# VH-VL binders against Cytochrome c oxidase assembly factor 8 (COA8): the designs that were tried, part 180

Target 1, 167 residues: Cytochrome c oxidase assembly factor 8 (COA8), of Homo sapiens (Human) (q96il0)
Amino acid sequence: APERGAERRDTAPSGVSRFCPPRKSCHDWIGPPDKYSNLRPVHFYIPENESPLEQKLRKLRQETQEWNQQFWANQNLTFSKEKEEFIHSRLKTKGLGLRTESGQKATLNAEEMADFYKEFLSKNFQKHMYYNRDWYKRNFAITFFMGKVALERIWNKLKQKQKKRSN
Key: E = the ipSAE of ESMFold2; O = the ipSAE of OpenDDE; V2 = 0.75 times the mean of E and O plus 0.25 times the DockQ between their complexes.

## First folded at step 15 (VH-VL)

Design oe9 (from od1 with heavy chain E54Y; framework fv_pabinafusp)
Fold by ESMFold2-Fast, scan of step 15:
Structure oe9 (fold): chain C 167 residues (1-167), chain A 124 residues (1-124), chain B 112 residues (1-112)
Amino acid sequence: as target 1 above (167 residues)
Amino acid sequence: EVQLVQSGAEVKKPGESLKISCKGSGYRFTSYWLGWVRQMPGKGLEWMGDIYPYDSDTTYSEKFKVQVTISADKSISTAYLQWSSLKASDTAMYYCARQGWHYDESGPFGFDYWGQGTLVTVSS
Amino acid sequence: DIVMTQTPLSLSVTPGQPASISCRSSQSLLHSDEKTYLHWYLQKPGQSPQLLIYKVSNRFSGVPDRFSGSGSGTDFTLKISRVEAEDVGVYYCSQSEHIPYTFGQGTKVEIK
């Protein structure tokens, strides 16, 4: 016997899709910004009939995303830690204490923080240079394989359609 | 997972128009031919035609070319089979089915996934 | 049009015994790509057809190995090594070598 259709919608509180893509998606899904890297992750759709070349491209994109997420998560955590240490060190030398009278974290003014930013950028220059180099290399490779996959898909559509019309 | 879901049963009178649907999910709809197969009550299978949804290219069995129209809307992954004027002889189960294909094959192979069927009854 | 002829039209088989269905095409199903476009479908009572064998001898995903297809040119055979109760239904051969695609008239398989 036929049965009534399922409801398409329920109450959807903010953030219910925070970490997982929709299960029946036939497209890549973009998630919310990661807590540490502040980058949006892409969850890749795996086609039923994925070719080895398509799999290679997908894995390359996944690996590049993981590498990128890890780099920025580590960089942001290092920045936050070193900033906190710098602030505490400077406040201690001034005899001001690590907390305000209200119990909030004590901060330095923009002029005092300029020394930290200058030192941090200088110290991490080589690291950022290597990151940029690898980022461009990875994106060049991804673009190259995207081109190859596009050509393969065109060829496959021609084969499928041509076979149908022959005879 | 690959699924083809067809519209519900229809009861019509001769001369009426009808359009039935087949919605694909779980695969790239535009990458596969989608066919329609008729089965008259107690009889075998008859291929009616198919459509390539990417460009709506159609192929018909000569027997059915004048009687029906096959179309698709790739934006909603749905194919259609339509009659302008039904006859009692159109009473049958109608199946949609995907023409299977794999990247390492030279061409499509048989109908690999089938819809549940739409029963069309034409009587007066 | 290519005409597909199945024999027998009906089979009554004791469970566990083998069954064989023949299919003959009115012309060769060998394509210029050297593949033969002959397929076998099973329609169980009240259900949609399902693909069993494609291109003569290739089992579709999930199809038990008790099913096998063979043949070439115009003569083809579907064999079930040990018929089970779940195998009852109507079997169809089909060609996709020439438009229009055609099906055999069907072979009804039932258990004694």
Scores: ipSAE 0.362, ipTM 0.694, lowest interface PAE 2.8, mean pLDDT 86

## First folded at step 16 (VH-VL)

Design jh1 (from jg87 with heavy chain Y102F; framework fv_ebrasodebart; at its last look DockQ between E and O 0.02; V2 from the best seeds 0.00; counts 0 for: pae E 14.8 > 2, placed apart)
Fold by OpenDDE, look of step 16:
Structure jh1 (fold): chain C 167 residues (1-167), chain A 124 residues (1-124), chain B 108 residues (1-108)
Amino acid sequence: as target 1 above (167 residues)
Amino acid sequence: QIQLVQSGAEVKKPGASVKVSCKASGYTFTSYGISWVRQAPGQGLEWMGWISASEGNTNYAQKLQGRVTMTTDTSTSTAYMELRSLRSDDTAVYYCARDQRFDFHKGYSPFDYWGQGTLVTVSS
Amino acid sequence: QAVLTQPPSVSVSPGQTASITCSGDKLGDKYAYWYQQKPGQSPVLVMYRDSKRPSGIPERFSASNSGNTATLTISGTQAMDEADYYCQAWDSDEDYVVFGGGTKLTVL
């Protein structure tokens, strides 16, 4: 069995501005977009009487969120770096300066940038395919556990109603 | 095989000029740039500047502005670096390196090939 | 100009993992490159674009770039890996190249 080389997850800088929701919140909170991933983090509510199944669901959601944050943070950083190199290379190849006469950063036209985007997407196609696959797997698992939690809650409510009728 | 072959060692007096050559082979010279890097004895690498072989565009390190001139001869696939007003602190091994910053198709990989280096000694 | 800071020296035993760091302002937003230089030889590119390995470079060489720190990692370090290692970055705004101060790797 070929040892799957542990892709050392480049730990994206943990500088996620941890928007702390108010302590008295009984709901999940959505934070502002992360500066690296541009994804809005969700702060998951922890019930006082969290069931083991609810805890498992919460952990799975949290792990999936972290996975998504890391993926997109890294992808956006890579995109930015490659874009910058592309622009620079193209400008230099044309004999153009990096700055305009007005001192602004020189840019490429939309057609040239379209070539960059096409190439970038082509190069990262497989990576995106794997991401999408794993995204679906994770979300299916989450949905499955959401269903289990819902059933558990229904069952607990029915038991409580039966106890109240017996007393 | 890709090779960068530099000119031989030079001994110069303070205030003199030195011109180092770098002959490129094994690749399309005009598709790349040449960067120059120097290394004083026992010191680290210092970037001096770059030149585009196709356009002749240059950028020099601020520290060397006014004293350095980089040129290319496309007919001979040779890059040149001239350093003027030499000082004792200019004593170093000077390297040319292929610079890929001009190739937007292959990706950015600067300094993937280096010359063997040219020792320039500035002594009174 | 941006300054890249490296430890002046790193020592490692044969077979162990060596890690060489390169720190700089906003280095995480730039590509890092790594060069190996043996005594009396020209530098050799060992890593490019943070984590890419050129052809001919052993798989024991790896690199990463996160935050403001690039790291070169040599797993299973061998005696032949003893050299000076330099990190390098490019500033696209000012169009200049900067090298780190270099790290001497000693294999004990």
Scores: ipSAE 0.612, ipTM 0.837, lowest interface PAE 0.9, mean pLDDT 89
Fold by ESMFold2, look of step 16:
Structure jh1 (fold): chain C 167 residues (1-167), chain A 124 residues (1-124), chain B 108 residues (1-108)
Amino acid sequence: as target 1 above (167 residues)
Amino acid sequence: QIQLVQSGAEVKKPGASVKVSCKASGYTFTSYGISWVRQAPGQGLEWMGWISASEGNTNYAQKLQGRVTMTTDTSTSTAYMELRSLRSDDTAVYYCARDQRFDFHKGYSPFDYWGQGTLVTVSS
Amino acid sequence: QAVLTQPPSVSVSPGQTASITCSGDKLGDKYAYWYQQKPGQSPVLVMYRDSKRPSGIPERFSASNSGNTATLTISGTQAMDEADYYCQAWDSDEDYVVFGGGTKLTVL
């Protein structure tokens, strides 16, 4: 089932309906894990009364999620590829086949695999540092636009309150 | 809106090289990769390799390793594929395609937009 | 090396359901993609991630992928569906793309 998602930006009163049709979700929802990234994608709700600033914020969040999912899909692929190459290299060095007697992939013991994990972390350290930098940059931008949207909603509420009072 | 526009048809002799260009527009070039796929006359599709527009790393099909070079120019949003030591069986239409590792709305879709194709004819 | 096997041709009558298979070792553990190519044109993505349909592709196109076989299904087949169809998989372990040999769909 879909879960309740992010904030609802169009809570201000208006004559335009915000009702989401019964056959579509009115909330963000989390999909099943992607085969490659192992992350669950968030499917963002698009309200009918979305302002240009609200649309910009939603697209920025979508783009950030896509960037994040692409990074981890690539890292999981790289991890899997380098793991198999490491195993193949060590099996060849030991003069062993790539398959067991049952036809399953041959593996290395835990001590041997620990060498792989150390080498992988060392090799990919710089890539993860750049990921963290870009993550902070993206989240700063998202936070900035969240502030803009919040101010826009406050301003619109004050203008509507001023109109009601003057009547 | 998203377009991949390739360079024109070429005729080459065996042993020569060809360099096909693929100019991308309508999207952030550095957020995606470019795959190259070829199709010999009357035959199926054959993947040649992939290049990351952001990092320039490549992955080539094994049978073409050593003969193919893929590059990008991010300032012009253009990908290039160079195939060297051409043989008669390299006669094909060469396509560039946007290679997408993850798309939130479509999942992982390697070839959602294709160039128009570039016919390369290798004849003596 | 991984191989995706498709039947070379499939014939159907207009309005009937066409079924195009794609067989590969443990293909269900990978995402399968389907492309349509009409004569003289570039391929067009018609199904992705096993069973998802891109915007602009008619609802009569559907697909599945389990075990060693992916299947593209076209219900209510029309003359405009006459084309070559290719399956494609991505081997995440080797970061390698493979296409099936293609299937010519004929609508009689």
Scores: ipSAE 0.000, ipTM 0.489, lowest interface PAE 14.8, mean pLDDT 78
ESMFold2 (binder alone), look of step 16: mean pLDDT 89; pTM 0.922

Design jh2 (from jg87 with heavy chain N59Y; framework fv_ebrasodebart; at its last look DockQ between E and O 0.03; V2 from the best seeds 0.00; counts 0 for: pae E 15.0 > 2, placed apart)
Fold by OpenDDE, look of step 16:
Structure jh2 (fold): chain C 167 residues (1-167), chain A 124 residues (1-124), chain B 108 residues (1-108)
Amino acid sequence: as target 1 above (167 residues)
Amino acid sequence: QIQLVQSGAEVKKPGASVKVSCKASGYTFTSYGISWVRQAPGQGLEWMGWISASEGNTYYAQKLQGRVTMTTDTSTSTAYMELRSLRSDDTAVYYCARDQRYDFHKGYSPFDYWGQGTLVTVSS
Amino acid sequence: QAVLTQPPSVSVSPGQTASITCSGDKLGDKYAYWYQQKPGQSPVLVMYRDSKRPSGIPERFSASNSGNTATLTISGTQAMDEADYYCQAWDSDEDYVVFGGGTKLTVL
């Protein structure tokens, strides 16, 4: 079995969203887009009487969010680096400077950039397929646990109503 | 085997010109470019410029604009770097290096092969 | 002009891990390259695109690039690893290529 060399995941700096929800909030809060992933982080509310199922759901959501943030942060960084390298390489090959005569950053034409995007997507197609697959699996699991939590809450409400009727 | 073989050491007077050659072998010369890098004694690496072997397009470092000319001869797979108006501070080992174009699949790996270097001494 | 800053020297004992840093503005947003140069020899590419290793380079060589700092790491450093190491990146402002000032690695 070929030892899958552990690709040391370059830990993208966990841009801890400095967004702190109000302490008295009983709801999930959506933060601003993360600077690396461009994804809006969700700050999950923690109930005082969190059930084991609710806790499991919250953890699963948090883990999925972290996974998603890391994936897109890394993907966006890779994209940016490759794009820059492509542009510079092409400009260099053309004998063009990095700046126009007007002092603006030199850019490639739309056709050349379209080729870059096409090839980048092609190269990363499998990676995106695996991501999508895993994304669906994770979201399915989350949805399943959301259903369980909903049922638990209904059941608890029914038990409380029965106790109030018996007293 | 990929090899870059440079011309021998040269001694020049201030104000003179020097032309260094770099003969490439072991790969398709026109599929790559050549970058030139110099290193003054005891100093770091300084990029001088680049030439496309296929198109003949050049880009020179700003500091060397007007003094440097890079050329290629595809028939002999040889790159040339001419530096004019030599100064004492131009005393350095000059390196040619293979500089590939961006490859969508392989990526970009500049300076993957280097010449042995050419010492150019500028002395009065 | 983009400036890449390296420590002038790093010393390490045989078998220990050496770390050479290269710092530059927004270097983490670019690919970093590393070259080894032994005395009287031409530079040799040892790392490309932050963390990729060319064929023929030992596995003890690794690199990373994060924030404004690229790092070359040599695990289990050997006497043969004594050399000058240069980082390189693209310059987005003036020239296409910029090198760091170089780091002399001494194996004690």
Scores: ipSAE 0.762, ipTM 0.910, lowest interface PAE 0.7, mean pLDDT 90
Fold by ESMFold2, look of step 16:
Structure jh2 (fold): chain C 167 residues (1-167), chain A 124 residues (1-124), chain B 108 residues (1-108)
Amino acid sequence: as target 1 above (167 residues)
Amino acid sequence: QIQLVQSGAEVKKPGASVKVSCKASGYTFTSYGISWVRQAPGQGLEWMGWISASEGNTYYAQKLQGRVTMTTDTSTSTAYMELRSLRSDDTAVYYCARDQRYDFHKGYSPFDYWGQGTLVTVSS
Amino acid sequence: QAVLTQPPSVSVSPGQTASITCSGDKLGDKYAYWYQQKPGQSPVLVMYRDSKRPSGIPERFSASNSGNTATLTISGTQAMDEADYYCQAWDSDEDYVVFGGGTKLTVL
């Protein structure tokens, strides 16, 4: 299981991003939870002398984060939409209005909502299985490219060592 | 077939308000947001703001704060943009565009479908 | 505040390669998007997330984004490619949608 669950508990205090990464940082760094995915984005450092292989690794990590962010944003939006449709359907069946006397949205009690939560998880079980498979595939690819970058850096060190011996 | 159809051109006097509609079809309206983008004659594109079709959440460009209101009607799959206290420099073509901040297939929101545009002319 | 700078115009002969640049501070840290707009028409998405091409966009369109510059490249440019082209990015610092000023591509 990816580490997605722990980050969902840390929501930003506002609905508008106020994140401003350091301009000249030599480090990757992490922002506040995204409003839609509830995942904290990583902002990747781009060195001025980044090799083509290092660039490919960074773009792969960025694309994997985007994929992960999109999956959870889409799941959260689908969850919200289906939750509202479920509430609307059950209120209609009970002959109740969609709004309370105060104008707030009407809702169902916790026991009624438990049916929705169980059905949503069951309905999305296969999608989450494919998500986990794809997560492992992406993690393996990232690890593989990290190994390739490590070998490239070793080779560059050997070139520098050979240059120093020649001089 | 995905389509955004906007209301017709309008001529307004300074100080008036305008409300442009954008009717969506061919997709699940509540699964996406709508951005509004304007273009003054002979000028570039200027993003005005965004609205979530499902929850009605909005986010406006700071330049337009206090003058713009965006709404949706999910029963008609229609988005609305109202611009108040019109000035002559608000003369522009106003576009709606489908917008999803996080789209699994396309990543962070391109404006992949646009309305035909609504010319709003503000003159005395 | 972030600014995306494009050349006001680019001219190419038919069949040649056109390159339209979009410059912004650390633009390579962001995803870049490209739109085509013909006179009297709405913008059309032609490239997204730096280098991805939507279905229905000809293969002669490509794009890249690195460092401070995103580039839209049109190989084998045709008369029908004559249009205004806009780059767009998310400002990761301010969470704003930013458009470039636009580039008029002329095919002579």
Scores: ipSAE 0.000, ipTM 0.469, lowest interface PAE 15.0, mean pLDDT 79
ESMFold2 (binder alone), look of step 16: mean pLDDT 89; pTM 0.921

Design jh3 (from jg87 with heavy chain K106S; framework fv_ebrasodebart; at its last look DockQ between E and O 0.03; V2 from the best seeds 0.00; counts 0 for: pae E 12.8 > 2, placed apart)
Fold by ESMFold2, look of step 16:
Structure jh3 (fold): chain C 167 residues (1-167), chain A 124 residues (1-124), chain B 108 residues (1-108)
Amino acid sequence: as target 1 above (167 residues)
Amino acid sequence: QIQLVQSGAEVKKPGASVKVSCKASGYTFTSYGISWVRQAPGQGLEWMGWISASEGNTNYAQKLQGRVTMTTDTSTSTAYMELRSLRSDDTAVYYCARDQRYDFHSGYSPFDYWGQGTLVTVSS
Amino acid sequence: QAVLTQPPSVSVSPGQTASITCSGDKLGDKYAYWYQQKPGQSPVLVMYRDSKRPSGIPERFSASNSGNTATLTISGTQAMDEADYYCQAWDSDEDYVVFGGGTKLTVL
């Protein structure tokens, strides 16, 4: 049975972004949510004896994570920007200022905001359809390579047993 | 190999307009954005705005809203920045910089490649 | 709108550690970026996303960002590090880029 090595973990307070990955982990691990995408990144373990197929799978997973985080970061920023533009436009049409008496940003009520949400979804419908298709394509490819790696590991076990018999 | 080459220095009178070009090479132009940053003599960097090379979407600094227009020509991989109604305090070196618009860390930064700068002098 | 405040000047002896601060309201909730500009040259990116170093930037450059303050640290400072340094952030709520006022690093 493999021996556990020395392990040190940060004891940072809950909710603080001072996260630090472990040094000698032999497993993938999940970090805190990204500031913009709100998605938790996976930090991928790189084994010492990684095969070319295993490397291809890991890089494909890394690339897919980057793509997914980039899409949601950009979508969140676009949503925030267009939301503020919509609010400002409607406030101007109503003859209202951008700030309340207390200095807070003026907002629209839920019924008024429903128009924005509907417009945003309609405007971005095609982007979300392509995102869904690309998501399926990428996850299919990942699953396919996972299968190839599994077969490679079975084959290596068979070669290891044949090598033992030859000796 | 990645380069941003800007048009040459210009001297303008107050009230005129200037249009600075920024020709990109060595990368896929439509995969990145272009930010414009200016620097008055002896002063710091001031962000002017950003344009998406693929979609043409722009975002301008509030201080310059209404006076600045940014465009791109994807067939020549060139970005343009036009500043109108020039004043003496618009005298500066104008830089274009490549930014990561669709980096999941939310664009504009890092500015990893910069043009050489274009000096625009506004004097009577 | 966000404001990033840097000291106008920092002096350091060769081999010592230089520390350049960048202060802004809740700056740790944003990513911070750092640029070096030598006289007559365009800015060069030296740190991005708080603490990451681009390829080609010496290991003596490091950075951090938490609370209201981002810090660029240059250990073992060399004469070639003498330059102006700018911090930069992006305000996702107001959708604009802001630079600090710049810090002139002098290596005596």
Scores: ipSAE 0.000, ipTM 0.512, lowest interface PAE 12.8, mean pLDDT 80
Fold by OpenDDE, look of step 16:
Structure jh3 (fold): chain C 167 residues (1-167), chain A 124 residues (1-124), chain B 108 residues (1-108)
Amino acid sequence: as target 1 above (167 residues)
Amino acid sequence: QIQLVQSGAEVKKPGASVKVSCKASGYTFTSYGISWVRQAPGQGLEWMGWISASEGNTNYAQKLQGRVTMTTDTSTSTAYMELRSLRSDDTAVYYCARDQRYDFHSGYSPFDYWGQGTLVTVSS
Amino acid sequence: QAVLTQPPSVSVSPGQTASITCSGDKLGDKYAYWYQQKPGQSPVLVMYRDSKRPSGIPERFSASNSGNTATLTISGTQAMDEADYYCQAWDSDEDYVVFGGGTKLTVL
């Protein structure tokens, strides 16, 4: 079996703004958008009596979140780099400087940029397809575990009610 | 095969000018630019500037503004770099390199092919 | 003017992994390029756009760009890999190309 070379995931700098939720919060907290991914991180609540199933769900959610953060951080960075390269190339082809006479950064019009977006989407189509596939897989798994946790909670509540009726 | 062939070594006096040529072959010359990079003895690489072979658009390193002129001859697929008012610190190997920065569609990087280099010695 | 900083030298034993770093302000927001230069030879492009490898470059060469640091990695370093390595980036704001100071890789 050919060892699939572990693509060293370029660890985007985990500069996730450590928004620390209030210590007394019994709920998940949503942080501000991350500067790289533009995704809002969720701080998952950890119950004191977390079941193994709840823990598994939380871990899966966390892993999925991290995966999403990394994907979009990298995608946004790539987009920005390619966009600048595109703008530069077009301006240079036109014999225009990168700065206007007023010293502002020269930009392309919307029509010219449409070509960039089309090309960028085309080039990244496969990557996005894989992302979407994996996104669905992860979310299905999460949903499945959410269902299991819900059932566990129902079962535990029923057991507690039975015990209270027997006493 | 893609090749960049530069002119031979030059010895110049301070205050003189030098013009280095770079003949390109094996590709469509006008579809690319040429960057010039120099390297003083025992030193690193220094970007000098860029020229578009199609449009003749140029950008020079600020340090060399006013002293450097880059030109192209599309009929001969040759790029030229002229450096004026030569100083002793201009003693270096000068390289031409194919530059694709203005061609976004190529998806290629700048400086994928280099000339063999031209030694320019500035001595009294 | 943005400056790219490289270690002046890196030493590695044959078969080991060499890592050469290139640090610069906002380098993470730019594409990094890497060149190999052997004594008396012209530079050769070994990595482009952070992590892409040109045709003819061995798979043992890899690169990444994270934060403000680009890294060239040579796995299973060979004697033939002894050379000077230069990082390069383009500054779109100032419209200039900058090279790092170069790193001499010695294979011991």
Scores: ipSAE 0.481, ipTM 0.800, lowest interface PAE 1.3, mean pLDDT 89
ESMFold2 (binder alone), look of step 16: mean pLDDT 89; pTM 0.924

